VH-VL binders against q9vpl3. Designs and how they scored, part 58

Target 1, 224 residues: q9vpl3
Amino acid sequence: RGKINIQRPKAPHYERARVVAVTQPKYPELPKAKSCFKTRAERTQQQQENPYNEIIAREVRNWLDHSRLVAFFHLSSITADDIFRVRVQLHKQNLHLKSYGSKIIEQAVKNTRYEAIVPLFHSNHCIVFSPDPEKTAALLRIVRRVPQMVLLGGIVEETMLSRNQLVAYAQMPGLHAVQAQLVQTLSQAPGHLIQQLQAHQNSFVQVLDVHAKNQMNEETPKST

## First folded at step 16 (VH-VL)

Design B88
Fold by OpenDDE, fold request of step 18:
Structure B88 (fold): chain C 224 residues (1-224), chain A 122 residues (1-122), chain B 107 residues (1-107)
Amino acid sequence: as target 1 above (224 residues)
Amino acid sequence: EVQLLESGGVLVQPGGSLRLSCAASGFTFNNYAMTWVRQAPGKGLEWVSSISWSGSNTYFADSVKGRFTISRDNSKNTLYLQMNSLKGEDTAVYYCARDRFDSDYGLYMDVWGQGTLVTVSS
Amino acid sequence: DIQMTQSPSSLSASVGDSITITCRASQSISSYLNWYQQKPGKAPNLLIYGAKSLQSGVPSRFSGSGSGTDFTLTIRTLQPEDFATYYCQQGYEYPRTFGPGTVVDFR
């Protein structure tokens, strides 16, 4: 029984080779999932025609109708568990973390003042919605603990803000606090004015008093 | 206390105009979209109109489209419904309601006013 | 437009009874269904939102179930204050539409 050289197997006899060639099971080529080869563009176009996209776009529009604060984030490599944790934290603050496809966003904001946000959605992204813009500080506090979420910008009271502007906004005292400060400042203005006016009056009175004293001293006859 | 108070409901002639107001108190008005719902005497509830928090987007029932306008003044915490070309079928109690939305729950109205009666008759 | 129907249109029950009201949508509305209670001469009050979520302050004897096109409101151990008209409303899309209402009266 000849030692089968496993390193250089001798070519089988031509008859055996023919039989082996004919009897080799032709495994059906695994259906190349056409879906794996569709370019992002093709996938995006097909999604636009999907009635489902309109339904989701409606959802986005509803969020926009009910949200004074909208923040856009880039998502780096983040686990589902991490997203869930962040979602829970945000939810406790009435912040709603959502993720939508770029086409859906485009459809949702088409012919609206928010059309300019579409370029922000070319990569993995998420959106946070809130009815309360005062929650911006809370949002940023939560997201700071999540390096995988990178703030890109947002919309506050229908105004588009850059990342830096959102950060600045979050640092601003609430409207009431600013109003209170303004009122305090304004209330101090009359006080300063009064002080300044009184200072002149007081100075005038002092000058008059000095004048009166000088006149009295001139009228006192030198009693020799 | 969270409260909505409708006003402006009166008797008007067909073809007339009327403006309803809804004053909000006890909550941050501009954080919420708002809705008008009406109820004809002895009938069910009918959605009339909704407005986004900013007022930028408005929605109308087909029955009132082109005749009614919804607006809001966030500085006054007030919602408005301008009703033009009024018809007998517009006779109803008009309620203002605070809107809520969540993708998990959909659109719903969690706070309602007591309503104001609009009567359209010759 | 999404058409909403309710059954029954009216029902008579006694205090302590358990009652069920059904609501049907002409198309799927997912879980975006709300239930409102209206007493005579009063404004509607939200009971249930999102088909099953109980509004704050609403007694636990109220419960909602369903998805898609068929929904139910159940009132366990009916109380005197529960005699009212109940409306379902779809929160899926505009126009918002209500069911015709179900009147719950005393037997």
Scores: ipSAE 0.895, ipTM 0.964, lowest interface PAE 0.4, mean pLDDT 88
Fold by OpenDDE, look of step 16:
Structure B88 (fold): chain C 224 residues (1-224), chain A 122 residues (1-122), chain B 107 residues (1-107)
Amino acid sequence: as target 1 above (224 residues)
Amino acid sequence: EVQLLESGGVLVQPGGSLRLSCAASGFTFNNYAMTWVRQAPGKGLEWVSSISWSGSNTYFADSVKGRFTISRDNSKNTLYLQMNSLKGEDTAVYYCARDRFDSDYGLYMDVWGQGTLVTVSS
Amino acid sequence: DIQMTQSPSSLSASVGDSITITCRASQSISSYLNWYQQKPGKAPNLLIYGAKSLQSGVPSRFSGSGSGTDFTLTIRTLQPEDFATYYCQQGYEYPRTFGPGTVVDFR
């Protein structure tokens, strides 16, 4: 009588295995919890025919007409509470955090110079608007503390900037500071030129003086 | 002090042309969209035209569309309204105004100039 | 185009009175309504924006309310300097449109 190997039970005969497979209660697959997160695609499809989209698109256009700074962010697993906190901080700096659907953005920027931004809005995203481009540094400082917000790029003074370019822009001295530096640099240039010119003139005069002195010494006859 | 000063309002004949100017001071002009509003003698206010901060987008009332052009020179802090093919109905005080926008409040004008009178008469 | 109406067209009041002006839009404009005050021979001044937000420097006796299509401007304890024409304006879409105005005179 073969010892029933309890650790590795022999697979039942093929026919028995078939019966067991058929008689096993097919527990309804727990409805895959439709992740309440309707894929952005599903949300976007339902939004296509909504007259409300035009209203929101108008809002986006209005923001663009009034904003010299526009920054685009990807949102990675950020909570509503975190968004709210960031919004408050940004608002104190006259920075306006908004979120729009990709279709709305597409509709808003259709046939405009900004149409190239549409591919940036494939995932969860937000936009920050500001009338003041000088607030770029403040924006980046605030967002650095929020790892869930990833800078994708932006528009400054109607120019599209990459993430790296926007960071570089924020690090630049203000236009007035740069202008002041330029003026200082330019004001120093003529001074150097004048000094160089004067140096050459002085050297020339010295050479002439030496030559004149040598000629005078040769004309003094040795009265022996 | 934040100030807008309109100029260029004169008497002009029907069919004539006129250019209005609005000089801005006391604020960063480039940060704001701008608007022209007019008021006929003894009448109410009528929106004429608006322009984005960059000048890339312009809006016009139907009554002036095709005849008026709005522009700005941000380097000079100046807003312009070019008016062509003027009519008697265009007689009004013309105001320039600073535009504001917020999604919570909509579009509003928070600073106004004193206006300049344009008279169109034969 | 959104049409704006105001009522009354004119009203007479005394110093110290409380008055209310109404503005109606032909369609819903959410809260995007502004109120302006204009004195004779002067430029308009912004009083209220976004239906209820008081402009900086405007006295607290001015208040705005409403949403959708119906809006009100209330002036509590009317002062001598408050006798003027008041205009509502929708900030919802282009073209921007104004109400016809309400004249507030001394009784």
Scores: ipSAE 0.865, ipTM 0.945, lowest interface PAE 0.6, mean pLDDT 88
Fold by OpenDDE, fold request of step 18:
Structure B88 (fold): chain C 224 residues (1-224), chain A 122 residues (1-122), chain B 107 residues (1-107)
Amino acid sequence: as target 1 above (224 residues)
Amino acid sequence: EVQLLESGGVLVQPGGSLRLSCAASGFTFNNYAMTWVRQAPGKGLEWVSSISWSGSNTYFADSVKGRFTISRDNSKNTLYLQMNSLKGEDTAVYYCARDRFDSDYGLYMDVWGQGTLVTVSS
Amino acid sequence: DIQMTQSPSSLSASVGDSITITCRASQSISSYLNWYQQKPGKAPNLLIYGAKSLQSGVPSRFSGSGSGTDFTLTIRTLQPEDFATYYCQQGYEYPRTFGPGTVVDFR
């Protein structure tokens, strides 16, 4: 019983080959759905008109309305598990990690002051939202442990910040601390001014006293 | 304690103007969007207007659009509602509320003031 | 605009009863539904947000369920302080819209 060579099946007998050729199911060419020839422009337009995109864009707008801190990150070969871990850590700090498509972001920020951020979203990116800008330091601390998340920049108090500026912002003492320092400095200023103004007067009085003492000493004749 | 306190509700004639204020305390006011909700006597709740944390975006009910303006002064922790061209239908208790948003939960109001009564009558 | 309806408009119950209030949206609002309690002469208080999340400080006898268009608020073991008007509100889009309210009174 000849070992059926599965790797090189013998060509079927001519008659069998003929039958197989005739019985091959002619699958009707799937009508080239007009959809395959949609111009890039038509595809883009259809994507723009997708009700789903508007729903997600609305979500992004809502985040922006409620977030004083927005940070942009590039994602480099990060696993879903790693993202989940980071998300949990961020969430504990009231930081919300989200990912949106570039078209959705574009739609969300169109005709807004944030339109300039659209070019940042051409690759794999994520956004972190927070209502509290004081959480910037916590955000940076968490993401430092995640080399796959690269900080690109952010928005703090409606101001766009570079990566370096955002890092610097995180290192600044809280607004209240700065305000307290300012108040303290300002409260000391009048005292210092008064002291400086009085210093000249006091010096003058001292010089006069010395002069008066010298005159009194000259007028006391040594009674031999 | 987290608190919102509305003020400015008075009797006004139809066609008149009124400005309501809402003073916030016990939380960082700037971290939150804010909302006005009103309730006519013996009626249900009606959303009036919302404002983003920065004040850059504002939203209005159709019933008040063009007549009311919403604003905020974050330095004073105060929300405002300027009401112009007042009508009898605008008679209501006006509440200010703190807004919250999460993509998991949507938009909700977690803190409310006690409200201030606006009466529009001839 | 999304229209919100509630059922029933009013119900009478006794202390210790379990009651259920329903809310319906005219279109799908996912889980973006909130429940508020309002006592006479008082401001509304948030009970449930996101259809099922209990607001901090709210007793566990309150629970919310549902998604899409149909939602329910359940109060287990009704207490004297629970007699009030309850409103549902969609947090899906602007304009924000409320249900007409459900009055829970004493039997």
Scores: ipSAE 0.893, ipTM 0.963, lowest interface PAE 0.4, mean pLDDT 88
Fold by ESMFold2, look of step 16:
Structure B88 (fold): chain C 224 residues (1-224), chain A 122 residues (1-122), chain B 107 residues (1-107)
Amino acid sequence: as target 1 above (224 residues)
Amino acid sequence: EVQLLESGGVLVQPGGSLRLSCAASGFTFNNYAMTWVRQAPGKGLEWVSSISWSGSNTYFADSVKGRFTISRDNSKNTLYLQMNSLKGEDTAVYYCARDRFDSDYGLYMDVWGQGTLVTVSS
Amino acid sequence: DIQMTQSPSSLSASVGDSITITCRASQSISSYLNWYQQKPGKAPNLLIYGAKSLQSGVPSRFSGSGSGTDFTLTIRTLQPEDFATYYCQQGYEYPRTFGPGTVVDFR
């Protein structure tokens, strides 16, 4: 396990250079233009492969442009019939159950405030989108009967919320109550408000990171 | 009743500036992305600009990019279009529309205002 | 950018007729095609979204079909209120684009 390549430079390079020393200036140093061609070709190929991911990343961006509520779940093994029934129940409440790979999420949220969520999508997961944050209570009520879906947290009105914060938000009466609480907080000094918001976001990110790391550690030793 | 009402369309000289407003009522404005579409006299529809529910993401047609700005005030249920460096080809009826997205259906505009006429003429 | 075309550019029909309008995209847009109706002097209104889904309040004589690049709007048993201009519009990507329109005139 301690095979971090700490890493001593590989001896073969020295021995190969020794063997070809007399002709090494001609053999080992190709024109820099040829090396640049390889590097440029690699960059071009990587850029071209990204367009296939862009179609799906665009879908995620459209969801984010149109959703005041985004909820993240860990998804355990579940039958196709069970997840379909859950999707139908959620859809009746304008809640949209989706799943996307981590590379797609990374491309979709690049240069946004949500980049910290990407590690959540390296393992089995699902996301629920909705334009209406008042549907959070309905979401939690439906998912309560689905033990295979474990709430990790969410985003409400561009604010990242921990699991407990999202549950507390769902218990509040309407959007006006939430807005009144935010207005009360905003009456404080701007620096204090920024610190309070950053502390809540840092706590949320830290909880998600711990959950993701625990899941990755638990699954990584069993992966080949 | 769900309604969108545009205002601010007037006669303006080339090079001038104008701000259009779109007042929303009868629905939760904050839940929706919004779009501006224009129609020159006797011509078809042209998409102009779109804005996410929060205002954090905006999109523009090439014909107006750099000259027009879209914004919204969710506390006032109002969408805005700031138009600068106006040209004769900007003469049109400007519609605001409520925007929708679902991955099964794509993007669509389910509610439209009645439009406001902008005339750019010397 | 995705170019949208419509055919025919205009047509004449009588009340009770069935008519068909076609729309073509320059590349695949999945099923992300919308149809709007516009009467003279009025704002457009949504008829069909996602190629086939009828907007609430739209009569069942309207139907849509197609996917990929080729789409069709059908109006069965044309009514007097159906004489209007019809636009298709792709909701697949930005910039969002409209077809040039099809004028349906009373004969």
Scores: ipSAE 0.805, ipTM 0.926, lowest interface PAE 0.7, mean pLDDT 80

Design B95
Fold by ESMFold2, fold request of step 18:
Structure B95 (fold): chain C 224 residues (1-224), chain A 122 residues (1-122), chain B 107 residues (1-107)
Amino acid sequence: as target 1 above (224 residues)
Amino acid sequence: EVQLLESGGVLVQPGGSLRLSCAASGFTFNNYAMTWVRQAPGKGLEWVSSISWSGSNTYFADSVKGRFTISRDNSKNTLYLQMNSLKGEDTAVYYCARDRFDSTYGLYMDVWGQGTLVTVSS
Amino acid sequence: DIQMTQSPSSLSASVGDSITITCRASQGISSYLNWYQQKPGKAPNLLIYGASSLQSGVPSRFSGSGSGTDFTLTIRTLQPEDFATYYCQQGYEYPRTFGPGTVVDFR
């Protein structure tokens, strides 16, 4: 008779990740220790990842030095073709879609007031950078048609904005109105802003649960 | 149309101080990081300092660190370089430049001013 | 710090020639290499960014290539206005560094 197989959690199937760059970091010459080959292979792998982490963290800092607009999104499952299409549309508007690991973000924003955003990057995410905050409306219009990208909030003019504040910013007609909104936002603590972002994320999960239940009810089995 | 115009270059004695200005026009100054580059007479180009779009992050060459400061006033479309404890080796034409960054291309300077001459007499 | 070198230091050429200038970084800089042109008494101007991307308004006779540590600027069909000094510059990290320059002279 067939036996029950032990249920093993599916290990993360990770193909060997390559840094696709025309220049690999040169391996530094290691001090000779009478270590076996396994230890050298481990050191080489760790050393490559360490330089890569700092390189990418510097990339994030450069984006922040050059971007008046930064927007954060939760990213649901999306095909490579669909996200490429979105990236192309955003790029036409000088909007740059990127994704970075939470450790890299933590390293990039260390010793800044943005350290509070790091928990947002423990889940699947993406970030949009732009030098031009007037592109906020174009950003929201493009991603509105992409339900897999859920706006969490952003940074405008170095001020952290909640989802609702960013949407309101995009609708404001004049610079004077934006200045008044930014002053009101600056009086809030950064922890309160992160709490607001997390609350919106939780509310979205609750809406999805209601939709899933309604979908099950809509598929009521037929009876004769 | 897009222009950067440096000013403030003058003869100054060693140990003195000087502030350079760079007036921007024809583009949205606030959208860009900015850089100072200098060129000693008969010599090549040397990066001096860079500043983020907001002014919150600044970077300096080792040769000027601790003596120079960089700032900007986004309401006046103006970049500044404050130079203190000037030395003969600081004699150069100082250029301001508009900075760009893209993760595909890296950092680059796409618009330059015509420069202002600073002379530090010995 | 990343040191940049250029070869040759100077070059004599005639109108119509094709020339090549090389730039080397002391460590890998990906494709984050820029080329600037400077004529005597004038400010520099950007020719090439990101190793191979041509700045708007720059003639197509200019081209750039390379990655990692070795980079090349090529000027095909040299024109009289191309006699100038050319600088490479890495945009990979701070401090941002320039090469020492290559003087392209007529003759």
Scores: ipSAE 0.805, ipTM 0.923, lowest interface PAE 0.7, mean pLDDT 81
Fold by OpenDDE, look of step 17:
Structure B95 (fold): chain C 224 residues (1-224), chain A 122 residues (1-122), chain B 107 residues (1-107)
Amino acid sequence: as target 1 above (224 residues)
Amino acid sequence: EVQLLESGGVLVQPGGSLRLSCAASGFTFNNYAMTWVRQAPGKGLEWVSSISWSGSNTYFADSVKGRFTISRDNSKNTLYLQMNSLKGEDTAVYYCARDRFDSTYGLYMDVWGQGTLVTVSS
Amino acid sequence: DIQMTQSPSSLSASVGDSITITCRASQGISSYLNWYQQKPGKAPNLLIYGASSLQSGVPSRFSGSGSGTDFTLTIRTLQPEDFATYYCQQGYEYPRTFGPGTVVDFR
């Protein structure tokens, strides 16, 4: 009984071969799986202006119209739960955490002074909006506890700030505090000036007095 | 107390110009976008114009586009509406309002002034 | 432009009544609808924002509901001070548009 070569089965009888040939399902050649890697270019071309993008872009514009503070963050391996926690904390401070796609941001800021922010949105990012720039310190305090949120920069009062500049801004005393300090400093200045002026006068008077005393002592004849 | 006070409403002839002012007090003015809304006598409310907190972006109703200009001076806590080429249809009480925005709630006006009457008549 | 309609244009009610005013948008505006109250000779006051959020200081007898295109303002146990004109306003896009208003009068 010849070893059935499972690797090269004997050709079936011609009749069976005919039946098998006719009954073989012609599977349409699966289009060569266009490698799931649509080149970045192909992903960018199919950007059919999705009406949805316009709606979301409008939202971004509205945030910009109402926000004196805008901060940009990179998100690294943050969980949904962590984001939610941070969002709640920020919300308590009237800070609004949002996430938008790069295309949406691009559309929203097109032909505006904010076009320079588009390159910041190449990966997972989030934006924090606030009407109050004084909340910058609070923002940074909250985010400092979240290592997954990396500060990239921001916009304060229409001025684009680097990460370091934003941190420096947050450390500055409020305008009113600075004004108060200035007033205090200025109010103390006249006192110091007067003291300095008086010190010179007093020293001069002392020198004159010493001179006068010395002259008087020289004129007192030693009555031997 | 948060307050908005409109001024400048007077009688003006058709084709004339008028500037309205809105003085804000009791809040940080430059933290908010602002809006003008008008109401013709016996009629409903009509949005006229809005301005961003910085003044960089302005929005106008079609009925006033090209004739009206909205501006603000944040140092004086004042909102302005410059109205040119005035028409009889522009006769209305003009209100200034403070704008709010949230992605959950949209755009809304939470504080209103008492309004100032502008009358355009020959 | 988004067109806003209200119904009814006017209604008469008594103190203690519950009344409902309807507002409709010509297109979907999500929950971005606001209600304002205006008394004769006075400026409008915000009652409800975002379809259902009660403005601070507004009595709890006022409530708003709805999403998309259809919205409702309900006043429970109408008080004498509630006789006024009510306006809905869409906060979805510019131009901002108001409904024509609903006058609530004494029966």
Scores: ipSAE 0.843, ipTM 0.934, lowest interface PAE 0.6, mean pLDDT 87
Fold by ESMFold2, fold request of step 18:
Structure B95 (fold): chain C 224 residues (1-224), chain A 122 residues (1-122), chain B 107 residues (1-107)
Amino acid sequence: as target 1 above (224 residues)
Amino acid sequence: EVQLLESGGVLVQPGGSLRLSCAASGFTFNNYAMTWVRQAPGKGLEWVSSISWSGSNTYFADSVKGRFTISRDNSKNTLYLQMNSLKGEDTAVYYCARDRFDSTYGLYMDVWGQGTLVTVSS
Amino acid sequence: DIQMTQSPSSLSASVGDSITITCRASQGISSYLNWYQQKPGKAPNLLIYGASSLQSGVPSRFSGSGSGTDFTLTIRTLQPEDFATYYCQQGYEYPRTFGPGTVVDFR
């Protein structure tokens, strides 16, 4: 019987295990054989990678079929525990943090309008997918505290957006939705308008409070 | 209240055409991919077609490829199935369903409509 | 294409029984297996997604398990409203495919 270890076990990193499996190809132990200008190790590695590539490319296509928001980040050195904590925070907001190799992305977006994104995946990176583009503000708020994740840009509603365009988009949808609701309320018939204002006074007050706070925040923008 | 409501199912002759509609309410339709599933009388469920959130990507069962098309109008919160060259084996209740995907769980259909009956008979 | 099979094709049971339905995929599908319930004359409803995750509003007497090719749906303490047809469905790839169904009715 071995010694008792009191070391604290970490939480299981199931999603991390999937990423590790993609990045660690399985090599046959033996034998090594000479072939037409290729070693057995090169041939085995090449053959093993093809099945993994299509499985993961299918996953990327499924993400794209179900995501109105896709954001691309450069990823600096970060611990596995830190990136896992960020992934959990994002997941609570229906934001899904993933990473894929450039060949997988190329295979996934082949013959689509998104072929231009492939070069973004030659360096260290991560991607965030979400079905809900209104979560763009939450995404930017969460990653603002993660300097290892540097926003490069994104895709919203199938439109490629630069970093600055994505930040501007995050400001628009909430305000535009509130503006549209306010106009709609004021445009109703006089008797109906009175009833709506009385029934939704809390919503109207909340909208004005948010607008006032947003204008105060705009006067004192954060650095970087 | 999250709802999907199919309409347009009628009796049609073989070789005819028919367009089904599915009206969505109570949720943000644009956020979701959508699927049609059919069930012949007394038979099991058969996947027919799926469409991405934007409508840019579509998928079809082999039994309907080239005869059916799937489309959506996100401004009207409506999913469509255009069925051409109808055959007797297309007789079924047609359901629309809201699709989900997560790399942890795969693809699944979490909300279903009531169904609309299409009968193809001479 | 991934073929799905179910066993048994039908069964008779009494209120209070515990039953198990099995589903088999013709190839590995990870844990991407869903279960749907359909009552006579009604639309299907999602019970379980991702092999074992209960959909919101589904009673805890329903449970799912399995991975790879072999999956099970278990209903404990069968209630009158549970007499229905149950379908498994793989969410791994297109074409999306269903099992043939298992009818659970009154003994």
Scores: ipSAE 0.790, ipTM 0.918, lowest interface PAE 0.8, mean pLDDT 80
Fold by OpenDDE, look of step 16:
Structure B95 (fold): chain C 224 residues (1-224), chain A 122 residues (1-122), chain B 107 residues (1-107)
Amino acid sequence: as target 1 above (224 residues)
Amino acid sequence: EVQLLESGGVLVQPGGSLRLSCAASGFTFNNYAMTWVRQAPGKGLEWVSSISWSGSNTYFADSVKGRFTISRDNSKNTLYLQMNSLKGEDTAVYYCARDRFDSTYGLYMDVWGQGTLVTVSS
Amino acid sequence: DIQMTQSPSSLSASVGDSITITCRASQGISSYLNWYQQKPGKAPNLLIYGASSLQSGVPSRFSGSGSGTDFTLTIRTLQPEDFATYYCQQGYEYPRTFGPGTVVDFR
C-alpha cells in the first residue's frame, strides 16, 4: 500500500474535484470595505454636470474677482472639527476657507489665466481667499499649527506662486517698506557720486595749483 | 474716511463719447472690485458695469455692451467708464460703487459716490 | 436675467409707524439680496446685505428677512429721516438687477 505522500497529495479524480469545487462554501466575499475613499473616478463620475456645478463655479469666479490672495492646500485626514477651528481663526483675519470639487474648479477657471491650477486639485483640498495679500503671513502662521493642511501653492496679485515662493513672499517686508528701502538706496547713490566727482575735481585743482607754483619758482631769475 | 468721487459728467450730443472717472480714497482700492450704476431722471437704479480688482474681468449690462468700456488704474486709485455711441437713453446720474463679495451674502455695494450727471441731448 | 419686483410702489406713513416693504425675485437667489435707501438728490446707501445683515452704522430699527424669492424690509418706529426711496437688489448673478423702488412718504 503506497505511502500517502502528504507533501504532494495527488489531485483528486476529476469528478471528486468537481464536487469539491461545487460544495466549497462560497463564503460571501467580505464586503470589500468600501474604502470610504471613493476612488477619484467614482467621485468624478458622480459629479455629473449638475446645474448646481455652474452655480458653484460662479461662486468660485466671484471669489477670484475679489481676492488678491488665493492659497491652495491639501487636506490630509483632517477632522471636521479641526477644519471648523481653522475656519474660525482664518475668518477673524478676513481669510475665507472654502472647499470645492475638482470639476467645479476646472469649470470655474476654464479659458482663464488660472487654468494651470487645475492639476493641484486631484486630492482633498481647500482654498483660502483674501482680498488683502498682506494677510499671507497671517495665513501661514495659522496653518502652520495645522499639520493636516499642506500648502501646495497660491496666487498673489494674479501671479501663481509655488509653495516656497509663497513662503518667501510672506517673509518679505510690505511693498511700502521695500519701496522705502529702494528710495533710500537710490537717494544715497547720487550723494556718493557727487562726493566722488567733487573729490576728483578737488584733486585736479590741487595738482594744477602745485604745477602753477612750480612754474612761478622757475621763472624767478637768480639775480646774480 | 472712505470716499468715492465721480467726475466727467457733461452735456454731450447723441453719438458722442465721454469718459467718466471715479477717484477712490480712504481705503486700499486694489482690494476691491468696482461697479458703475446709473439712474435716469425720475427713474430707478440700473446696473451698468463691474470690474474685478485687477481689471482682468469685466461685466456689462446688455444695454451698454459693445458701447461702454470699464477700466481702472490701481496706481491712481481711479475707476473709469468710457462711453461711446451715446444715446438719449444713457442720460442719467452715474454712480461708482465699491463691491463686496461673500459666499454667505453674495454681491453687494457698500460704498457709493455722489454721482455725476451725464446728459445726452441734441 | 433675474427680474426684481417690489410692493408697494409707494406708501404713506407717520412717524412712529412700522412699515414693511416686499421684494420678489423671478427665480431663487438664496439670501443674496440687498436693500438700499436713497433720499432725494442723494446717492443710495446700503442698509441690508445678504437678506438680513445690517450694514454698519445703520439703525437697528431696520431689519431684513427672506430667502429664495421673497424678501422683506421692515422699518420699526419710522423716523423723519427714513422717508426715502428703498430699492432691493439681487447679488446672485450678473447682470445685477434692482427692484423698481418703493417710495415712503409722509402721511
Scores: ipSAE 0.836, ipTM 0.931, lowest interface PAE 0.6, mean pLDDT 88

